VH-VL binders against Lactate racemization regulatory protein (larR). Designs and how they scored, part 11

Target 1, 221 residues: Lactate racemization regulatory protein (larR), of Lactiplantibacillus plantarum (f9uss8)
Amino acid sequence: MVLTDIEYLLSYLEAHHVPTIKKKRHTYLTYHGLAEHYTYVLKDGIIKNSIILQDGREYNLSYIAKPDVISLLRDEVSRSTDQPFNVRIESEYATFYQVNRVAFWKYVNSTPELQNYVKNYYRKKLSENILRLQRMVMNGKKGAICAFIYSLVDLFGRKVNEGILIDFVVTNDDIAGFCGISSRSSVNRMLKELRTDGVITVKNHKFIIQDVSYLLDQIAN

## First folded at step 4 (VH-VL)

Design s5 (from f3 with heavy chain S106W; framework fv_ebronucimab)
Fold by ESMFold2-Fast, scan of step 4:
Structure s5 (fold): chain C 221 residues (1-221), chain A 122 residues (1-122), chain B 111 residues (1-111)
Amino acid sequence: as target 1 above (221 residues)
Amino acid sequence: EVQLVESGGGLVQPGRSLRLSCAASGFTFDDYAMNWVRQAPGKGLEWVSGISWNSGSISYADSVQGRFTISRDNGKNSLYLQMNSLRAEDTALYFCAKDEYYEYGWGYFDYWGQGTMVTVSS
Amino acid sequence: QSELTQPRSVSGSPGQSVTISCTGTSSDVGGYNYVHWYQQHPGKAPKLLISEVSNRPSGVPDRFSGSKSGNTASLTISGLQAEDEADYYCSSYTSSSTYYVFGTGTDVTVL
C-alpha cells in the first residue's frame, strides 16, 4: 500500500495547507498569454487545455480527467510568466490547488518524491505528445477522428453490453478542435459514416465503440 | 417537401391524460432526432422533450419529467407524446420540431409543424 | 420555461437597425456555439432564422446577422422592414439536464 507519485503530491499540498479554488463548467481557470505567478494542480474534475488561433478558433490540446499538474513548462525563477495555454472546466465543477510557482519549485527541489513526480511527468507528456503527433499527421481527417475517439477509452471508457461506453459528452466542436478540422458539419458527416459502418453508436449523447479493431486499423500507420 | 402534422390536442381536465401525434413526411424520418416544443397562449417557447433517431437517447424538461413520455415509430414516420397527470400550466400549443442532427441537443430545428392546442381546464 | 434573457421588446422605423440580445451562462450561450434564432409571426410556427451563432440558412436575407461575445449572443436586423415585425427567440444547447433552452422572446415592432 504505497502512495503513487500523484497521491504523494496531493497529500503534500494538503498537509502544507495550499489554498484551493473551485470553478464551474465552461469557465476558464487561466488563459494563454496571461501573466501570473501560479502553478495549478487539478484536485478533482475534468479540464480541457487549448490555444486560440489567430482567426479566433480554439485548437484543443488535451483533456485532463485525473489529478495532475496542469503544466510544468514555465521556469522556476521568474516571478511572473505567461501561461502556455487556456484551461477550461469541462466537468460540472473542478477544484485546483493554486501554488505560487517559485514556492512550488522550492518544494520540488527539496523533496525527492516530488522530483520523481516531475521527472515522470515530463517523460509521460513527451511520450503522449509524440504519439498524438504521429497519429494525427499520418492518418488524414478520418484517421484523426478515429485516433481521438480511441484516446477517450483511457480517460472515460467503461465496458457495457453494447461495447465500450465513453462516459463523457464530447461535442462536435470539441472533436473539430482536437482534430484540426474546420467545420462541425465535416465532423458530423464522418461520425455518421462510422455509425453506418457499425464502428460506433450514440446513446444519451455519449459514444459507444462497437468495433475497436476498426479504430485501431485506421490509426495504424 | 418536408411536412410535420400534429394531432391529438383538445380540452382535457386536470389530472387526466392526452396523447399527441406528429406525422412526418418528405425526409428520411429515422435519420433525425425529433422534439416537442410548447408555447402557452401569449407566452414564449419551451422545449418539452427530445428523442434521437433510434430512441437510444431521450430527455425531458424538468417541468414534465415523470409525467410525459416521448416515443417514435420509425416504420410509421410518427412521433408521439403521452401526457399524464396534466396541469393547468400544461395549457399550450404543442409543436413537433425536426432536429438537423440524428441526436437532439446540439442542432437547430429546421422544420416545425403548425402545432396542436392542448387546453387543461375544468 | 424560457431561461435565456432577452429584452421584452425593441422597436425601430423602416430602414433602421435593431439589435436583440440573448444572455445566458457559461453552461449554455457562453460554453458552446450552438445558439440559434427563430422568427415567429402571429398565428404561425417559428421559422429558423440564424443557426450556430451567425450562419444564415438559404432564403434568409443578409439583413439578418448574428454574433456572440462571452455569455451574450446578438441578433441584428439591418434595413428594418414591415414584414420583420414578429417575435424573435434565441435558443441554446445547455449542459444542464434540459439540453435545450429558449430565450424569453423579443417582440419587434416596426413603427
Scores: ipSAE 0.308, ipTM 0.723, lowest interface PAE 4.7, mean pLDDT 86

Design s52 (framework fv_ebronucimab)
Fold by ESMFold2-Fast, scan of step 4:
Structure s52 (fold): chain C 221 residues (1-221), chain A 121 residues (1-121), chain B 111 residues (1-111)
Amino acid sequence: as target 1 above (221 residues)
Amino acid sequence: EVQLVESGGGLVQPGRSLRLSCAASGFTFDDYAMNWVRQAPGKGLEWVSGISWNSGSISYADSVQGRFTISRDNGKNSLYLQMNSLRAEDTALYFCAKDEYYEYSGYFDYWGQGTMVTVSS
Amino acid sequence: QSELTQPRSVSGSPGQSVTISCTGTSSDVGGYNYVHWYQQHPGKAPKLLISEVSNRPSGVPDRFSGSKSGNTASLTISGLQAEDEADYYCSSYTSSSTYYVFGTGTDVTVL
């Protein structure tokens, strides 16, 4: 049987008896700027990465809903040990491998399979960030919200009779943070417009995308 | 039948505190945002505070910010308003109002009968 | 305090039509189709009468209709009846102050 890159990583960490930590919904695993010597690997659960902007607002960067390394921005020899992101738990619980940063990079440097994982990780993250930047910068606030909602299809999308269910609850505050919108009321207004126009509906606090083509039109290119 | 029943009002001296409660029944409480709206005797309606379905979003009118705290207990189908540093201007009938949406921002499809708060010596 | 401007009172005879205006700005009434109307009989809680400019909830007679032009929303009561005697409040979504802004209220008297 052939393991995927992430399956290999998880197997490696388990075989090396790396300790795990378990955190509850809406608590933080770590904070942007916190000095730590750890690299975290999501074993189970859903998390949100964010940073605090100069004006004190939280800017949301990504959800991670499948096992993966939280961040590889800190190298093995850097003098900086600061965590790059706030990491908030979004599932009922999330479980992480908590691995010493120097030890993590020793594993990577000694293991060709882990080197391939890291290479593929950086390529994937760079591509995702470029696409997000292109869509968000071009389309104004409503376009940003449409791009964000569409981005949830890959992570949480399920086909249902009414359209595509986003099987995850996203709050107005989270959307504001993902879209760089300072007014929560502005987010709510635009969501109500999308609902009124039949683009989305809401069932049990979750979005159902009824008109995918509208969202794609707002994103463009 | 949807019902909202407020309690906790009464006569209170300026500078003191009161805690209002709203007991909800007849709908899935944790699916909807809840709001407090007040009406001073002989005056119009004023929105006071709103809370989303999971307490993830909370907002206040400028007149009460820093003095009032909205909260909810979904396990008890209850909404609360903790009112501190009360002023004569806070004298009003306080309504519990159900939003039509899970975030506070829709229209209010159901209202309670209100509980009277009188702030006086 | 209320922010949207309504006339203090409107009166009419049974069977006539009355119209209540609700005037705001481009940041509330003029900017969005989220104007709602509430009816309040003396000593009672408000009840939703019209939602989103012109939608009638179940149980609201066709005599009640809503419209909007620019920064002014209007509630029209045709075939005015004695039971329509009440206070009427408009409300709008707003980007300028809070999530909700109410009108000053209008007392409808059936003469």
Scores: ipSAE 0.005, ipTM 0.485, lowest interface PAE 10.4, mean pLDDT 84

Design s53 (framework fv_ebronucimab)
Fold by ESMFold2-Fast, scan of step 4:
Structure s53 (fold): chain C 221 residues (1-221), chain A 121 residues (1-121), chain B 111 residues (1-111)
Amino acid sequence: as target 1 above (221 residues)
Amino acid sequence: EVQLVESGGGLVQPGRSLRLSCAASGFTFDDYAMNWVRQAPGKGLEWVSGISWNSGSISYADSVQGRFTISRDNGKNSLYLQMNSLRAEDTALYFCAKDEYYEYGSYFDYWGQGTMVTVSS
Amino acid sequence: QSELTQPRSVSGSPGQSVTISCTGTSSDVGGYNYVHWYQQHPGKAPKLLISEVSNRPSGVPDRFSGSKSGNTASLTISGLQAEDEADYYCSSYTSSSTYYVFGTGTDVTVL
């Protein structure tokens, strides 16, 4: 059978008996700046990537909710082994393949299918980051919140009678961190406005997008 | 002027039930999340439960989950806490608190005076 | 119970400064700028004193200031007065929208 790039990677790691580790909700797999010798591949669960600035503010970079390599910013040649960001577990548990970094790149270099995965990985991540930057910079803070909420549709979206359920609890702190907003009260004010305008509602701590066209209009670039 | 007034506390036997009420005035009640916070005699503050503006989001501390039920009646500007299967450990002063933010787990800008619940013979 | 760590008590004389620390982890105090402080006089309800690390609500004197460094937030009371004798609690947002964590509390005594 023809496997997707990620399915091939997962099958390869299983066939080579790569160890897995399991982490509990709101613990950290790794920290920004921590020296490590591993490349991590999410097997199951949901994680959040972030950095903490010198002034203590947390900036959230992404959720990963499907199997994928967490980061490919370190190579087998570089002497630097510092992790580029914090990785926190958001599901009840998350399971990771823990691959020696040098061994990971040896696998990639010897396997055309894995080389293709890496190429596609970089293209996808670059495109996602450029699109995120354009939306946030052009649309201001409320536009950033709208763009962020809409971005959750691909990861957690499910159609329900009331609209699109985002089937994951996203905290106001996480939204602040994703949108570069330093005040939780500012996020809360903007979300309250969206609720009042009938754009979103909340049930059981989860967003329901009622007016997807409004969100798209805010993203329009 | 924001005002929160708790009632319904008292002496109750272990295993019994008690219902607390909080009457709110001076703000648009249905715009804000509300919380219950308790304080055992001589001890610190412990968050008990929170409810969003429309009752769509409700949470409990692990110590009360399955025994306590938070609810609100926006038409009456009232918050409630139904406490079942009471234990000696539930003995505390229970405060009603207004959440300045959209969701609970924020800062509490206004507090009531509290109502004392004593679980004993 | 998982609580933010505060000293049990601090004391000072009128006109002096005292500082109360509030120490957590990278998942609460260290990870977010959502640390709040409450003042509680004996037999009274808590009162919001500082919100979001350093913001003073209307009516709170300049003598009260808040700051944060790493996993530790601090409340400083300068020009200590007799009416500052109270219990002080920090609180922090934790990485769950459904959980609110308070500090262990600090008794401030004005000698």
Scores: ipSAE 0.000, ipTM 0.427, lowest interface PAE 15.5, mean pLDDT 82

Design s54 (framework fv_ebronucimab)
Fold by ESMFold2-Fast, scan of step 4:
Structure s54 (fold): chain C 221 residues (1-221), chain A 121 residues (1-121), chain B 111 residues (1-111)
Amino acid sequence: as target 1 above (221 residues)
Amino acid sequence: EVQLVESGGGLVQPGRSLRLSCAASGFTFDDYAMNWVRQAPGKGLEWVSGISWNSGSISYADSVQGRFTISRDNGKNSLYLQMNSLRAEDTALYFCAKDEYYEGSGYFDYWGQGTMVTVSS
Amino acid sequence: QSELTQPRSVSGSPGQSVTISCTGTSSDVGGYNYVHWYQQHPGKAPKLLISEVSNRPSGVPDRFSGSKSGNTASLTISGLQAEDEADYYCSSYTSSSTYYVFGTGTDVTVL
């Protein structure tokens, strides 16, 4: 159960008096290529992971909207590998534990529960990356957008009378970045079609999914 | 009771600048994209620029790219167009138009009366 | 930037029907159901007449109708009346370098 593992991690960090840092909306916790001495654990808030492509376009990897480790790609002995992505704050504020990287891996190596968390973490991230690749490559542009919108149900979905409210503002630029679509105009066109067909609507800049079956039919399965 | 009132037009010399304003009322300004559309005397409509609800998405027609800057102040319910390096072909009536959608690229459900910009030749 | 092609002028007698065409490409009119029509009386601001090919806003008479076939959208005015004498502009979403494109405009004369 990944939720049980993360609860254990959070309790462990509190018990060991690990310091926290608070960051405001649209600032960056870390950058692609930045050398870093810490492992960060999201305590509260919403973040977005992304990379900036060589041509300057942003390619979005994930939203993280519940407590989790941000990245475990740096080893305990500080390999020469830099951070592979940017971390931007999307909520009004986000709070992180800043764990010395060597100390973090020492905790993991001494604690069976944390070792289990790390194994589940890598399995989860591998699964998410396979789904992301399928969304980008197998579903076409409209299918990618449908898959992306549906993926937001788990993070931000709330049942309302009209359907499923995605209780988070997602911009057309963010959607373009998540779906590998080079043009905001292409995203807007496809979203208009979904609105016109009664698949989605918008309330207070947030999507409401009215026809979940249509979204699922557009996704490779 | 939706109203869009443009101002700031006038006679200006080539190469100079003007700033147009549009005051909006009768709707929640923060919830919609806004656009500038122009019409030269006796000619057709030309879309100039658009800006989303939160200024996160901005677009320009090729003819004005690099010379004009669209902006908005949601606290004042106002839309602006900063026009630099003005040319004779920029002479037109400039309309403020409300998009039906918050991100833009919708239809224009309300238009202002326009403000006339004349670039002297 | 390209414009959508409309006839310069269309005329009819009161009570007759007139149709205005709006021709584009597969990147605008032909590719999407996002064609809109605006009516402009002399000296006045444009007013939305038809949205998304065929939808009439509240207050627009049902004698105004829109349709689309391939790369051409059409506005039909049935039961033509004197107050219909105006300029009519189509517009479309476009996937080119700009995201709005207007038609060349059509002057409707009621004989």
Scores: ipSAE 0.390, ipTM 0.721, lowest interface PAE 3.0, mean pLDDT 86

Design s55 (framework fv_ebronucimab)
Fold by ESMFold2-Fast, scan of step 4:
Structure s55 (fold): chain C 221 residues (1-221), chain A 123 residues (1-123), chain B 111 residues (1-111)
Amino acid sequence: as target 1 above (221 residues)
Amino acid sequence: EVQLVESGGGLVQPGRSLRLSCAASGFTFDDYAMNWVRQAPGKGLEWVSGISWNSGSISYADSVQGRFTISRDNGKNSLYLQMNSLRAEDTALYFCAKDEYYEYGSGSYFDYWGQGTMVTVSS
Amino acid sequence: QSELTQPRSVSGSPGQSVTISCTGTSSDVGGYNYVHWYQQHPGKAPKLLISEVSNRPSGVPDRFSGSKSGNTASLTISGLQAEDEADYYCSSYTSSSTYYVFGTGTDVTVL
């Protein structure tokens, strides 16, 4: 069968013997503002991208749980361009291809399939960010939490007798950071409301979504 | 007005069992996670076990896993710790501690503590 | 499980300031804003003093303050008073099966 863009990229990196690095849980691959000479491609594991706001709060941008390039915002010619995000490992270990940035862009510039990957990457990321912004603006705090929980279905969801298990431990601090909510206590209060209403439950610190339609009703399209 | 009162401690021989109880009052017991924390004489605090509001989440410290069983009875506002196969190193003051949240673990803290019940494991 | 590292003892005179450090790793203190401080007077149960790095519960004097930088959290007691003589414990969330890790404890002596 025809390889997807990311499958093609991974095969290309493997065939060219690009080195990998392995990082353990809660260490950082890179930091917002740090000068970096590499383009990283997630091979295995789960990471979280974030920035630190002016007031010291962490604003979480995305989980990445499938192989993908971490960021393409830095090009080969912009020496002053710094890493745009903090990248923290959320799985027990994560493995990355570590590609010299200049070499990465030479690969892209010489390979039509990789040029197509880059075009599709930017379109995908732009569309995802527009949708996320729309959900944040349209939904209020409770709707933002509902939208966030629902977004975890695609990344970590699996069907169980009680509903949909989100097979990943998400902290209240992470939820606050994804939803732009200033306090963890506020998140906990809203999660208690959802639990009391029979929308979610928690088992072994993981969410089980019992009423998917309620979550969808709280989300603007 | 929140009160946690532990009982059931005492002197026991190694290999024997004890059951600790914690009677809670002054708050809606079934809305909060509950924890056991111990402190050996002259030593620091060690988390022993946690149980969520509905008993849906239960965890133990590695040192007691397989030997201790935490449980709760929301109808009686009571928390329990069944301690089997006791060892000398289990000698400690055992505190009942109320979580601020309905789940223990991620980001929670212990806003109220009982006075503790002393368990001494010695021949 | 490993404990968070605190100095064994700190001392000061009334009116002075003392600071207690609590050092962990990126998987506990450095990874989350879930550092809490407990005060324990001799023969008494621990009492929550600071939650979530820097939040003071109602009834805790403003001379107690908390902060965090990297893998180290700090508790500062300004205007030290005789009643502050106690053991102080930090704690942090960890993602392991243990879920909680406490500090080694610090004995504060008011001279």
Scores: ipSAE 0.055, ipTM 0.625, lowest interface PAE 7.1, mean pLDDT 84

Design s56 (framework fv_ebronucimab)
Fold by ESMFold2-Fast, scan of step 4:
Structure s56 (fold): chain C 221 residues (1-221), chain A 123 residues (1-123), chain B 111 residues (1-111)
Amino acid sequence: as target 1 above (221 residues)
Amino acid sequence: EVQLVESGGGLVQPGRSLRLSCAASGFTFDDYAMNWVRQAPGKGLEWVSGISWNSGSISYADSVQGRFTISRDNGKNSLYLQMNSLRAEDTALYFCAKDEYYEYDSSGYFDYWGQGTMVTVSS
Amino acid sequence: QSELTQPRSVSGSPGQSVTISCTGTSSDVGGYNYVHWYQQHPGKAPKLLISEVSNRPSGVPDRFSGSKSGNTASLTISGLQAEDEADYYCSSYTSSSTYYVFGTGTDVTVL
């Protein structure tokens, strides 16, 4: 599938002098349930989307590590403007365009390339959410962890002599949150099992996938 | 050679506070999880608290939850245990223990231990 | 808290073999190969003796061996020597907790 170049959107925003905001590691750009009048576009950095439940449990939805619109669930005509999830900065800094929501949709409605981008965006997000739901419901805890680790290849994967390096430090708490696993001990045990079986190894606190086919076998139905 | 040297123990009255330190040498301190384990006189081993390499994961035994705080300073190769609201049942020899991995959990083992520092809580 | 059951003491003569059991459930010792053994001499810190059921760290004599059958892990000391007189503790992974769980400890005496 051809996706409209996100670079087009970034160039458009820069040409129209849209203000940027810069946030430091482990601060939040926005919160679930907060009324918001902006559409944010990631210019640089790495972020994590999550929902924090009333009892303090965190459920992680995605990492975004390349320029992209953070969310398009709010439109110009909806009465509800509540932000659907929390956005936390995972890189040293992240930089965002702050676009007035009405102005953003005006840009989209005036530009065929951006309209195509939006259609492809929704299609992509729907597909990603179906795969996430499948991971959580069907594969069990070990399968969910394997699917999650494999999902990091597209975001952070780099070929090295030993295998595929995931060039980002992922904590066991983050893995638990992505996989819907309540016990960090269960995550640690399953990761140790994968290391013992030679599926993954660790160098400088980062995963190296040594047996990609094993991970894929845990995901395949 | 790997060395872990605890300090800060002593006699303290119930309800008071005490801070333990563990100085590490002979390994890359910020590559490993660290743990505190205690042993009451004549009794067995009890895990107290653990901290991952970057302080991103921290846990406590139920007996000390809300009273003790584990921390580390990777620049100083040091592990700490801040003990508040001390009780008679906290009387024990407190060991600093190095995890075999950068994250802690019971699937791992402690490959090196310090000599321990004695904490006596008595009026 | 200690949650794994060990005998309070075992004894033997020099040159004999002694075995220390560590009994748990299917959610810890029986379910996983993450059982470790520590040796503690009087007045000293514990020392890792066996990791992951049967692995010996460098420097541990081969007369120390570990095994597991069902819900019970065992540490066997063959050719018992006077310097083996010590307390021995097992520990195991648990599927229901983030806590490290130690055994009740066993005092080995060499007569």
Scores: ipSAE 0.136, ipTM 0.631, lowest interface PAE 5.6, mean pLDDT 85

Design s58 (from f3 with heavy chain F109M Y111V; framework fv_ebronucimab)
Fold by ESMFold2-Fast, scan of step 4:
Structure s58 (fold): chain C 221 residues (1-221), chain A 122 residues (1-122), chain B 111 residues (1-111)
Amino acid sequence: as target 1 above (221 residues)
Amino acid sequence: EVQLVESGGGLVQPGRSLRLSCAASGFTFDDYAMNWVRQAPGKGLEWVSGISWNSGSISYADSVQGRFTISRDNGKNSLYLQMNSLRAEDTALYFCAKDEYYEYGSGYMDVWGQGTMVTVSS
Amino acid sequence: QSELTQPRSVSGSPGQSVTISCTGTSSDVGGYNYVHWYQQHPGKAPKLLISEVSNRPSGVPDRFSGSKSGNTASLTISGLQAEDEADYYCSSYTSSSTYYVFGTGTDVTVL
């Protein structure tokens, strides 16, 4: 009956014969600061958005595991055309619609459904960023790790006999990057504490959350 | 002192089976992932198999998949490698190696045994 | 499964610096900071030399250093000494079915 905002966008791009590109695991679709004339829409696969700080540390912004526009921070005719972050492929392959930026905004401006998608996109991204900031500032490093692990439930969570399986391999470097933790030993120590306390376990390199209430308690004040 | 001692190696005919053991001491065995790594005479290191602290994660090199089975007994501080359908290409010194972490792969191997020699020959 | 590519051998005189490369792909060396180096003397088990690209374990001399650029990691031995004569192996994390891959190994000869 009624398509979701993203389903409408994908159907629109297909109907207008927008070309796709396919990228292999751990290659980059684009880099922070690269001048580019495209807006990318994830069609299939899993990606990670990040920035590399002045000191060489990677700060991870988000995983995207469902079709979505990667970024709408660039306007139609901005003097700054630089990409806002690095985009790395995390699945075996990822497929993207590669839309000329001016053409993308022309589509949006001519289509009420796409205008609604853009408004909802900005609201969603702003809300997500505010919540991420609140959690990290209020809960310290352990709270940040608990909040991050819990956030993976929405993206990769699947109920199994032992608890909630996070059906994606998340490295300790990724956790450190998402939580703003410079020390891998701190991540390792906190994960060991959670494992020892029966909060999480690991099977086939993937987390299983055994005590969801504990994670929620660490992030709720 | 932290120590790993392998045993069970020997001369075996192609197509037969052999079981290797690794006895761990001097550390809390059930806190760490364990690996088997082999080295053919005069050749390089080849990772064979890994097992996490609770046996929840297990993987094998493609060359041994379906023929070898890794297992551990945390109550006995022991790691095992059951080797079936042995081939001449399996001839190697087999090392037991401890990961620095409860999961294998991303970490380094900080403790190694002296190895046990397996010779597959007619 | 693929191995990481190292030169077969490297040689140098005492006091010289030698560098060993370890080349992989974006799915191992290029994709992660989980490159480790092991030193193996003849007849002995391997010993951890460098962890996570550039970290030295306690007891390893500062003559040993590690770095990485793109898909290639490097081990540099400065002030080469007779006791450095050994085989050197890199390893890397990989998000394949195995999760662990070794390099082909490099024989370091001190002339």
Scores: ipSAE 0.305, ipTM 0.735, lowest interface PAE 4.8, mean pLDDT 87

